# VH-VL binders against Cell division protein ZapC (zapC): the designs that were tried, part 6

Target 1, 184 residues: Cell division protein ZapC (zapC), of Idiomarina loihiensis (q5qx64)
Amino acid sequence: MESESHWLWLFNTESGKLSVKLSDTDVFDTPYKPSQLVNIHFNEQMMDIEDATTFQIVSETLEAYPADKMPCAPQNAALNATAWCRFGRPQMPQSWHFQKSDISEWPLERRLCELNSGFDQGLFLILDTDDEFATCLLLSEGMQLSAIKSLRQYHVIKVTLNRLLPATVDLALSAQSNWGQQLA

## First folded at step 24 (VH-VL)

Design bb3 (from o2 with heavy chain G54S)
Fold by OpenDDE, look of step 24:
Structure bb3 (fold): chain C 184 residues (1-184), chain A 122 residues (1-122), chain B 107 residues (1-107)
Amino acid sequence: as target 1 above (184 residues)
Amino acid sequence: QVQLVQSGAEVKKPGASVKLSCKASGYTFTEYYINWVRQAPGKGLEWIARIKPSRGYTYYNEKFQGRATLTADKSTSTAYMQLSSLRSEDTAVYFCARDTPRYWLRGWFDYWGQGTTVTVSS
Amino acid sequence: DIVMTQSPSSLSASVGDRVTITCQASQDIKSYVAWYQQKPGKAPKALIYSASTLYSGVPDRFTGSGSGTDFTLTISSLQPEDFADYFCQQHNSYPYTFGGGTKVEIK
């Protein structure tokens, strides 16, 4: 796989696919529809330093968790996250699908969260926050919102902060860290 | 070209208030955060607060909670910081600084104002 | 608050020298470190963000490295214009905090 600095954004107007060309032989397709994207008036565009940096940071963040605790491949999640951060259309909040949490303020350093629909609970990557809302990327393979509605992996949804739950994986890591500190 | 132009130097007495301005140009004002950072003479940098001008969302360093107030005027692309109950320790150069809208890259400052010197003395 | 311990507080170097400045965080801050250059009477200028990403227009003689708690700014070959103060900053969590600074002086 080539350096991120040589990666290319690809948008196919015929197929409506946004992709990342990682190498001459490796192309990653995002699951996002044109209607979910903005500023896609190109066929080929070099990934800029901000996108590359975003990918690196997201990848590093996800790779820090045990693989068996993550429901997705860090690279795929990072690519989709980077794509959304670059091209994602602002979403309308859909908080009503999710149960309220006791969270009033979400710390910046927590990049993962969980949401509970009452039917299911999913792991999400936070893509954006603005002190009121969080834009979240589903990392779980799927999530049931209702009897008839489900989210697919890498679906992006916007919710109020009071719907966010701490990620179980973060709680586990914190517990381990605290234990380590107490033993030190 | 991105520019942040700050208001002129201020001299205040203890207990007074000061309101500084930071006029932004060369970019979409509402998309970026404006942060305020100060530097006391011969000292390091201290983060005060940030505002997102689009919605007026603010976050304050607890050290300045209740004493600093950030506002933004979208019509003039100007950010303001009011600091009340001034103390001698508040003597510093105050900077406004732009913060990227990219969530995963947030928290560092690419463009800075020239700084405003605030002197608090009896 | 996260404490950023920067070292050294000052150093003397000559043009062409390799200069290294370190910053240690009081807790794991992943890769969320920025570096700034500041000259007397001027505002800080961004050099690096996210630990290792070079800001646009910054010479490639500046490099950032590190993750977790230990971070380094390196100037591979010091130039006359590089004599200044340098600051690290964590941008992992609120409140954002800075190192104490390093003054790079001419030897």
Scores: ipSAE 0.922, ipTM 0.951, lowest interface PAE 0.5, mean pLDDT 95
Fold by ESMFold2, last read:
Order: structure tokens, then C-alpha cells, then sequence
Structure bb3 (fold): chain C 184 residues (1-184), chain A 122 residues (1-122), chain B 107 residues (1-107)
């Protein structure tokens, strides 16, 4: 099988901009600030096989949804997801922005979720989850979190599992889930 | 070099318990999941449970819920599995296996212990 | 639980043969299948993960493919060291489940 491992991570050590060189003429810029990233000491580095595999399976997962149900370009979401999985700095949870759900654990295979701030409800890609937390990447074009704070597309937030809601698009593709939706 | 070394063979009577160990080396023990998988004689593989050693969180195959207990000792880099109320059908080779923490790649096992044979006979 | 149905249960082959082993999942597991080789008295060894990614150190003669519910492992030119049992495993969801295995033996 072909691998995306011939793609290159680019990092401008002066500006702190992380990018992916897709070809001689195509460079994809991630939106992350240096404070959101681990220390990166290279200017250029080959994407390894685990990163390439991550990109491929995230892309395939998102492309399986109807295009009119996705608020993002799947390839762009997958590039940003892969970048965060490799270079994102661990985040403090910020669950207090979001209303509680009535779930206590999240199935490993559910890769999309929604979060409800009380101001807005956004579609997210799960980048990481464990027994306590989920790290979520916003797929929606933007999301108001409070009167003065918003989250931009592809930016990342960490929450406790009891903030996760089943994504509407997943409920439509499978029979109604046992996951009831109840606001705390 | 990553290595998982398991405790020696066990012979038990029905109704007893067994506690197996899996000592990890060559990597940061708390960064990876440890899974337990068994293989009855002449049969396939069956996943039992996994633990993340950092905080000790576990997830069990429902078939073993209530009988299997996973623990980890960070100071010795050792994972343990206790299986209680043993029956003859629990006779198997029990493996520990390492699983990547990377969410999008998780669930496959790159390093396995050598296995511990548990024989349950009356 | 996701049932992994593996075929054939055994096969006989000669050195140099192309061997194909299939695995079918009872529901969509995307690309979340791994393949293992197991020799008598030994622990399994990983060959492939995420359907088609070769694990480090695995020879190029091993190829994984498929998505959704149907997956294959192909050995393009069987070598003497390849006579073993082979298992698929889904790693999409808990509990992780394995296929019943395929014994590849010398003819």
C-alpha cells in the first residue's frame, strides 16, 4: 500500500508555525500557536509510518460520512488531527464550558462527538480518549463557548467524558443508541 | 529492547484463584496499556482485559467481569492479573501484551510475554 | 461482541506459493484489523495493523488489505519460516476479538 510518509513536517523555529509539505508547491499550514505545541527542534522531518497511518484512517473515517453532513474538508481535518496527535501539548481539561450528559464511559469506536456550551453545539473529532477525558478537535466552522470566548475550527479542547454527546450524524447512521441525552 | 517476562506455570484446583505477573522492561511502563489474552489448548485467542498502569484504570471483557482483577505496580514495572473461581475451562496459556496509547492506532499488540500456563484440574 | 470469521481453517502449501487468508467481521470495523503469526509453543507476533500497515521488521511478502467487513492477508511467496498459525484481530471496539485461526502447513 502507498504511504503518506513521503510528506514532510515543516516547522519554522522563528515563527513557531507547523506545516505539512504535501508536494513541491503545496504546503498545509496548521492553525496551532507555539504555546499549544511541544518543543520542536527541526525545520523539516519526514512523516513517520504511524503518522501516515493515522492520517489515512482519520481521512477514511470522515470520508465515510455524506459530504453534506460534514462541516469540514476531511483531508484538512485529518491533517490537523495528525499534527495534534504528534505535536500537541497536553491540555488542561476545560469541562466547565460544557453542559453535562448522562454518560459515564465512551465507546472506543465512536470517533465523533458533540459538545454543548449552552451557547452553541459543535461537532468534534475525538483525538484521544481514556477512562477520564477526551481530547476533541472542532470540526464545525466555529463555536461560541461563553459570552466572550469562542473556539475556532480545528482547535482542540479537553473535557471529562460526561460532557460528550453522541454525534447526530452517528445516530442517523445506526439504530437509536442506548445513549440517552440528558442535560445536567 | 522492549520485553515482557511472565511468571511461571500454575496448577490449581477448581474454585481457587491464581495471580499472574508480567514484568515490563525497555520502555516507560506507564505510557502503554497492558492487555491480557488467553489461549485454551488447541483453541484461539480470547481477550480478557487491559490496564493503563499510570492511574490503574481497567476495562474488562464482560465474560470475565467479576472474576478477573488487573493491577499494576509502577515501582516494579509489573502488571498482575488475578482470576478467581477457577474452572477446568480456564485451563489455558495466559499472555500479557503491550498496546500503543495512540488512540487512532490503539488495540493491536506489538510485544507479547512468553505466556504462563495455568492448569485447572480436580 | 464483533465476531471475526476466518477462512480457511487450514491449508497446505509449498515454498514459493501465494497464500491468501480471509477474515470477515460481523459489522463494519473500518480498517481496524491486525494480523498475527503464531508458531507452536510461542506467543503471537504482529504482522499487520490497521488493515494494511506492516509492523516494523515484517518482510514485504506479507500484505494486508480490506476495509469495512472483509479483510485479507496475503503471503506472496511462502518461505519455510512462514509455516505457522495466523490470526486476525479486530481492534475497533471492546472487547477485542480474534478470528479462529488458519493453520498454514507444508504440503
Amino acid sequence: as target 1 above (184 residues)
Amino acid sequence: QVQLVQSGAEVKKPGASVKLSCKASGYTFTEYYINWVRQAPGKGLEWIARIKPSRGYTYYNEKFQGRATLTADKSTSTAYMQLSSLRSEDTAVYFCARDTPRYWLRGWFDYWGQGTTVTVSS
Amino acid sequence: DIVMTQSPSSLSASVGDRVTITCQASQDIKSYVAWYQQKPGKAPKALIYSASTLYSGVPDRFTGSGSGTDFTLTISSLQPEDFADYFCQQHNSYPYTFGGGTKVEIK
Scores: ipSAE 0.851, ipTM 0.900, lowest interface PAE 0.6, mean pLDDT 91
Fold by ESMFold2, last read:
Structure bb3 (fold): chain C 184 residues (1-184), chain A 122 residues (1-122), chain B 107 residues (1-107)
Amino acid sequence: as target 1 above (184 residues)
Amino acid sequence: QVQLVQSGAEVKKPGASVKLSCKASGYTFTEYYINWVRQAPGKGLEWIARIKPSRGYTYYNEKFQGRATLTADKSTSTAYMQLSSLRSEDTAVYFCARDTPRYWLRGWFDYWGQGTTVTVSS
Amino acid sequence: DIVMTQSPSSLSASVGDRVTITCQASQDIKSYVAWYQQKPGKAPKALIYSASTLYSGVPDRFTGSGSGTDFTLTISSLQPEDFADYFCQQHNSYPYTFGGGTKVEIK
């Protein structure tokens, strides 16, 4: 509740920048162009409790991983994720960039995934899943999608669920748990 | 004003089926999940399943897989749950409840129907 | 399935008392706990979600805390309308599961 009382969404109409004012001296700029955003009818607007809660949970989730296993600062990823969840333009799936898998179901609690373009494999934060699609935010510093196309860190792509791969960091943790665990 | 209005009480014999309804109003029906939860007399709450009305996708608690069937009618903003092969242990109050589509906040229920009592007795 | 162990199963208290109810999850559920109030013959009402976020319209005397496996609902100064059953619920993973409940009765 305290963090929400001081955090504001900012939109600069001259530069087209969406930002979060964290304090009088701290402003975080998102990397999104106005063409990627919707529902912006303000120069300044209070961050609501749902946005603040989303930021907190995304931050906590990413901070639970060892820092050397994360290609991003958790706070930066959480701010961009919160911004996209609130203001991101709905996207059409772009699954053709990625290799298929035979994923039957994606567990609700699995918040990270990887996608493989055949050129590169990137770590993503899931911003939204439903029963057909996942909207994914790139955590890796960059990802080549084709011979001439790349995806930049914190940018977003939507895919059908059969493109999702378990994140390597989650597989390593699962292997450690299963090693010492008796199945019942 | 969000409302979930459920169908009336049902009395059934073992082996029968029951179909319960949950009519939604005051919000865009297709944007939110509808969950079904039951409460046996003097007992706690048990989650059964959920549906996203937009395309009718469902997810079931394994305990009810094969017996519970969720459907939704977008034209009437009404969700349905059918429970088959009823047993006396299925005697409970059955609630429908609304769940936010926001992935990172999903799974808690902000609005509940009034409940439908189902009694299964010989 | 994630088991939610809620305690106490019942308690007696007076108006003005501070009341504390706890839930323990059988595995790490981050902050994905909700709390509900239920009165006899009525549907549950949401109080708290995501462990500590107060649902709209719920009085400030209700506070949620905890993360991981141990969670607490606190009523700072019990009011006459607060005598009810209370339930925790994990919303981390399917199937969603509930605690066994706590009945808060007048002493």
Scores: ipSAE 0.854, ipTM 0.906, lowest interface PAE 0.6, mean pLDDT 91
Fold by ESMFold2, last read:
Structure bb3 (fold): chain C 184 residues (1-184), chain A 122 residues (1-122), chain B 107 residues (1-107)
Amino acid sequence: as target 1 above (184 residues)
Amino acid sequence: QVQLVQSGAEVKKPGASVKLSCKASGYTFTEYYINWVRQAPGKGLEWIARIKPSRGYTYYNEKFQGRATLTADKSTSTAYMQLSSLRSEDTAVYFCARDTPRYWLRGWFDYWGQGTTVTVSS
Amino acid sequence: DIVMTQSPSSLSASVGDRVTITCQASQDIKSYVAWYQQKPGKAPKALIYSASTLYSGVPDRFTGSGSGTDFTLTISSLQPEDFADYFCQQHNSYPYTFGGGTKVEIK
């Protein structure tokens, strides 16, 4: 694809806005505040091979799910995920918002999860894990965390692994596969 | 310049243990995973386990669970693998290899040590 | 465990030839395949990761392709330094697993 070869990171040093220039006429703005990002010292920088590869794999992963089961545009989720993986500042975990689970291990290949605040349950993309924590990007339109706090789509939160739930879309695909095997 | 230097060849009897070392240089040791991979004569490569040196978190191939132990010494930038209850089928060249911390790209090895030959014979 | 079936096990070629090596995964691994070159008495050396991303410093005559279960390494014009063993590896799931290897020999 020629489009990824032309992509540039844009950073407005006045406003602190991080964006991706997709073409001469298309600019994608990320929703992240400067306080959520590492110090950025360029105005314009070519997206490197690792960033482009990350975008491609995240996009392919999300596009493999049925479109009616995903609460997001896969390209938008992948752009924000790539931006966070490159420029996101390390975060303090906020596990207290979420109910604990029985999950003791999380498979490397399981890239989606759900979190349950007791007020709401949201679908997330896992951006990183260090065997103790998961850094998660909200794919759902929004998620109430408490009586007074909500998380907006594509925003990032860090939790201990014992807050992760299997994603409903993954459980549905597993159940569908079992029925197919049962009929063989 | 990134370099992984491994300890010298070992000859062991069945039932013994071996402890292999892998000294890293040219990068920040705690930022990358160290993996251990072996290659038996006439066989393919086999992944054993990996460690993140920063906090010492490990993950083991089930085949080696209970026999392999990975540790890391941050002060010397050295990773170690101990393999216990050695058998003749453990005869192989053992490599350490570096793996990126980037979650979505993780699992491929950009730098390898030269390998340590372990021979298990009676 | 994901089985990586690599073929051919051996091939003989001349300088300048196009060489193709394949790997098939026992289940969907998306684009999570890497390719390595290994010369006698040496450790493997990374060529490609994530199916098609060329590792830094690797000549562009090496290309990787495929997704899902079927993957290919191509050397567009074989050079004298390319005679070696080649291995694929999946990096989608633990445990990481490798193909059986392909020996590329001079004809």
Scores: ipSAE 0.847, ipTM 0.905, lowest interface PAE 0.6, mean pLDDT 91

Design bb3 (from o2 with heavy chain G54S)
Fold by OpenDDE, look of step 25:
Structure bb3 (fold): chain C 184 residues (1-184), chain A 122 residues (1-122), chain B 107 residues (1-107)
Amino acid sequence: as target 1 above (184 residues)
Amino acid sequence: QVQLVQSGAEVKKPGASVKLSCKASGYTFTEYYINWVRQAPGKGLEWIARIKPSRGYTYYNEKFQGRATLTADKSTSTAYMQLSSLRSEDTAVYFCARDTPRYWLRGWFDYWGQGTTVTVSS
Amino acid sequence: DIVMTQSPSSLSASVGDRVTITCQASQDIKSYVAWYQQKPGKAPKALIYSASTLYSGVPDRFTGSGSGTDFTLTISSLQPEDFADYFCQQHNSYPYTFGGGTKVEIK
């Protein structure tokens, strides 16, 4: 974040909304419910340098992809991702919704992934990983998990690493880079 | 205040093992990663491995795979690194260093131990 | 492994000088670069992380910039306490790797 203005976390106890005040006239509302959040005992709180840095890095990461290949605006995704990284409640794994992949180890540098439910495949942003699990943010407009259950955009879900698939957009970029090298 | 205090200097023979300790204080030990980095005399820094004490998750530089073993004792907030089959090339100052648990900010080190000199000589 | 090529290996400067140190990564590492200062017999101290974020307590005369493969640490006005070794480090992927270092000496 550039030194132009300080962003603020806003939590409205009455409405249960967590928001980011970007300017006097610009407020971004996250879709998260109070039950999904922790450490929200404030009305206004200055965004710290770690949050600001997180936003910047996530935003830059998403902006590196062609806009037509992304199902969401990078800024919105980055704000929601930053909000979850700061206030998100740890989730229980829900791996059973998704098909297994051949991946046992997920590289740190791969920040996007896809998950396949057998009904649908969605694009996700990774919010956290350890040696067993990944916490993922849905970037797609929606994703069907079953005949009766669907996820909305920016839903956060935790899964085992062996459910993660490489993102199609990453594979495409890799292919382009390889082609460029072959031509050089 | 955050502090990482390492064990004292070690002198070992080739083929021997050494176990270094890093006692953490001033923060929640289980929430942060502990990394080990070494610096040979007059040379740059080399990353060895990291551990997350909460679950004992470890990741090793392949260069040290099979020789380095990281452990952590949550009850004493102490991280350990054992290095076996020591060689003269392992002579270096070994540092423990703290790493944030935040995924998007992971991999840089904000607090360092004072370092432990390990000398391997015949 | 990602190779971090740091330059120059050494430089001489005077108090008040503008100092620039560069680090080039062998592949695109986005903005995942940290910078450290190290004095003789001491552990490294963090200066910058995520390419451009100033670590708490670090003077603002230190600035980090760059993305992709090319990164820069700048000291706008060198102070007496700034004579030291400096290292870049990529924190994009395992294994983490460091630059070869730059020794900033007094002219």
Scores: ipSAE 0.919, ipTM 0.949, lowest interface PAE 0.5, mean pLDDT 95
Fold by ESMFold2, fold request of step 27:
Structure bb3 (fold): chain C 184 residues (1-184), chain A 122 residues (1-122), chain B 107 residues (1-107)
Amino acid sequence: as target 1 above (184 residues)
Amino acid sequence: QVQLVQSGAEVKKPGASVKLSCKASGYTFTEYYINWVRQAPGKGLEWIARIKPSRGYTYYNEKFQGRATLTADKSTSTAYMQLSSLRSEDTAVYFCARDTPRYWLRGWFDYWGQGTTVTVSS
Amino acid sequence: DIVMTQSPSSLSASVGDRVTITCQASQDIKSYVAWYQQKPGKAPKALIYSASTLYSGVPDRFTGSGSGTDFTLTISSLQPEDFADYFCQQHNSYPYTFGGGTKVEIK
């Protein structure tokens, strides 16, 4: 495992685009608008050790799932997750898009969840949890939230914990006797 | 400079309670978790609980649930742990320790207090 | 609770020696292991987190490796200040749990 990266954060002050320079010829663009990001005052900056470690752990976590069970490229999800964890602007909760569950506590080690809008049920990567809220990044290609609104892949939404559902892929992988005591 | 300064040593009888303090400085107190960990003489480390001072939310090791109570005073940047119904096996050095709020890195402790010795003798 | 089994319990070594300490988790904890150094009468100090990430200010002679259930702390060339107790800790799940410790003594 490698905790250090030579990757660079790139920020175009004209367009407000946040990107990661992976090599001299490879640049990964994040989908986030300037209004979704904190104020960024650099044109380029080395990814620090905590960012590199975050990327590595998220990437390894997603790579552990069978490829046909993941609706995303794990590295792309990990790059966007790392970008949001570093530069994402604090969000207001938007729980009203999602149906309530009976969950009041979320296990620290449970890194994936699903949310149900009543129109779709999407797979999310948890970027942050506290004792009230979860900040979730959409892994599914897209998710209908209402008759006229959709959430795009890799976009982020904040919800109260009582909207979280166990991810289907995690339920399928768990030994039922060991996990059934802790989750629905 | 980040610093956690703990209260002085305590000697207690079985059945009593103790309240330990941990004063934080050099960082934004409400942004980080404070954890409590103990070490009995000649023994390893045992995690007790943690608190997020911003709203006072706690999570306890089940072994201590019902006996340990964590609180935080944001105005003085001080975390507290009260341990009740003390027994001789509670004799230990009690540490407070800081934990990063970053979810994907959370759970390891970058700064520790100097420790408070609690002796419970019958 | 996740049990962290650390070995050896103690070892004797000379300055300049390569020292290896291992820790095994009772279940898969991905890369969520931290390592601490503790000198007599003092609080632990963090060395490594997330299995292999070196904490700021820690000399690069300390190396962490492993994933899943098997983890290793290596000191490539032991220095006089490295004689201490060492602990692993899993930070994957509540409750956080520690290994039993390894005492590194001067020979």
Scores: ipSAE 0.853, ipTM 0.902, lowest interface PAE 0.6, mean pLDDT 91
Fold by OpenDDE, last read:
Structure bb3 (fold): chain C 184 residues (1-184), chain A 122 residues (1-122), chain B 107 residues (1-107)
Amino acid sequence: as target 1 above (184 residues)
Amino acid sequence: QVQLVQSGAEVKKPGASVKLSCKASGYTFTEYYINWVRQAPGKGLEWIARIKPSRGYTYYNEKFQGRATLTADKSTSTAYMQLSSLRSEDTAVYFCARDTPRYWLRGWFDYWGQGTTVTVSS
Amino acid sequence: DIVMTQSPSSLSASVGDRVTITCQASQDIKSYVAWYQQKPGKAPKALIYSASTLYSGVPDRFTGSGSGTDFTLTISSLQPEDFADYFCQQHNSYPYTFGGGTKVEIK
């Protein structure tokens, strides 16, 4: 894989696809439709340093978890996350699909969360937060919201903070670290 | 060009309050966070609080909780910090600083005001 | 609160020297470290963010490295305009915290 400094955003107006050109032979297609995107008035655009940095940080974050505990490839998730952070259209909150949690304030350093619809529970990557809402990227292969509605992997959804649950993978890592310290 | 212009120097007595202003220009005021950081003479930097002007969301360092109040006027693109119950230890240069709204890059400051000197003395 | 221990507090160097400043975090903060330069009577200026990303307009003689708890700012070849104070800052979690600073003086 070539350096992020040479990566290009690609938008095909005919197909409506937003892609990342990673090399001459490697192009990554995001799953996002034009209606989900803003500022896509280009054919090719160099990825800037902020996007590259975002990709690196997200990748680093996801790669810190055991591969068998992650439902997606870190690179793919990071590319989609970076794409959304740059081009994603602000979403309307859809909190009603999810059960309430005991969370009133979400710590900045927690980058993963889970949401429970009552039908299913999914792992999400946080893309944005404020004091009321979180924009979340589905990392799980899918998530059932109702009897007739499901989310696909890398779907982006906005919810109130009181819907967020700690990620199971984070809890596991914390437990391991504590045990390690006790054994040391 | 992005610019943060702060109000002038303040001299206060212990127990008094001070309200500092930070006028922003050159960017969409409501999209970015404004942070306040102070620096005592010859000392390091201390983060006080941040505000998102769009909704008035504030987050305070617990050290200043109840004593610092951040506000923002969207119509004038001006952020304010009021610090009450002033003490001699509050003598410092106070900076407003902008950070990015991008979640994954949040928390560092790309543009700073010129600083406002606040002197608390009896 | 996360404590950022910055070292050294001061150093003397000559033009052309390689200068290294370190910050150690009291806990794992991944890559969420920023570096600033500050000159007397002026506000800090951003140099690096996210541990290693060079801020726009900053000379490439400035480099940031590190992850987890140990971070480094390096000036590959010190220039006359680089004599100043430098600060690290963690931007991983609230409250944001700064290192104690390093004064880079002319030898």
Scores: ipSAE 0.934, ipTM 0.959, lowest interface PAE 0.5, mean pLDDT 95
Fold by OpenDDE, fold request of step 27:
Structure bb3 (fold): chain C 184 residues (1-184), chain A 122 residues (1-122), chain B 107 residues (1-107)
Amino acid sequence: as target 1 above (184 residues)
Amino acid sequence: QVQLVQSGAEVKKPGASVKLSCKASGYTFTEYYINWVRQAPGKGLEWIARIKPSRGYTYYNEKFQGRATLTADKSTSTAYMQLSSLRSEDTAVYFCARDTPRYWLRGWFDYWGQGTTVTVSS
Amino acid sequence: DIVMTQSPSSLSASVGDRVTITCQASQDIKSYVAWYQQKPGKAPKALIYSASTLYSGVPDRFTGSGSGTDFTLTISSLQPEDFADYFCQQHNSYPYTFGGGTKVEIK
């Protein structure tokens, strides 16, 4: 989705909703609460080129996957991701919900990951990473963390890197490419 | 105004070590990555390593693994690169460069130091 | 490592000319390409990042395009101050790598 016009960040102080105005008739509401957001000192603000670029790159990344393999619409995920990258409050790590992976180093080019809680496994979009932690956006419709706790789609969680698993969709693509090369 | 100011030119013998500095100003030093890139005479640009000053996290080009060491002093907003076991091939202009903390936009350099010439000769 | 093959290595042009520089990646790097301008004895200056995003303060006569493996920097109307070296760089994965450079000279 290429924005033909300047998108706007909207924040409603009464409802506490952060939204993106895509057009005069199209407004996208993020699911994030005011307590999850920082640096919002506006009711309306033009989206800058950095945010627009982020949206474009995220969208491009997600659209590269088969639609039937993705649990969400790329546009929605990209908008939420962009919103969090701009206004998301830094999260405390909650790694204890998830099983450790065998991965010692996470490559920069892998933008998707999976996390396993022992109850469920979910697909996530990486929003941020340093050499210790990753901030992840849930793309799956939901994910059970425990018998009594579940995450909703687009929930953001911070975990240590050793909890990240390769995304099944990436493995499938890699396998397909390798197979194609072997057959060629 | 964002500025990266590097230390002066260095002349070293083969086998020696050199430590370069890059003083940052005009922004929050701990939030951005500092990268080191060199340019040998008549050659292209070569990425060496990066550091995140907030935690001291480093990542090195394997070509320089074991020879390059990046450090950062948050109190002085200064990044350092030490290169050991110098060779004639290490003769180059060395740049420090700032990299955005934004994950999806990471890896390009918006501000550069003026460069430090390192000459390795017998 | 990802190899960035930049072409041409040099070109001669006149003020007002349209100039095109290309960079080909050895593998799919999506849109993670930056472009820099460098003048003699100076540090590189950022022009474009993420393949097509113009860096702040850079004239709009500079445009970046491409995705996957093929990328292009275009100067729509060359100005006197644009005679310099230009470099592409991939910022998709470590280690970051640069193209060989293009020298834009006055005809």
Scores: ipSAE 0.919, ipTM 0.948, lowest interface PAE 0.5, mean pLDDT 95

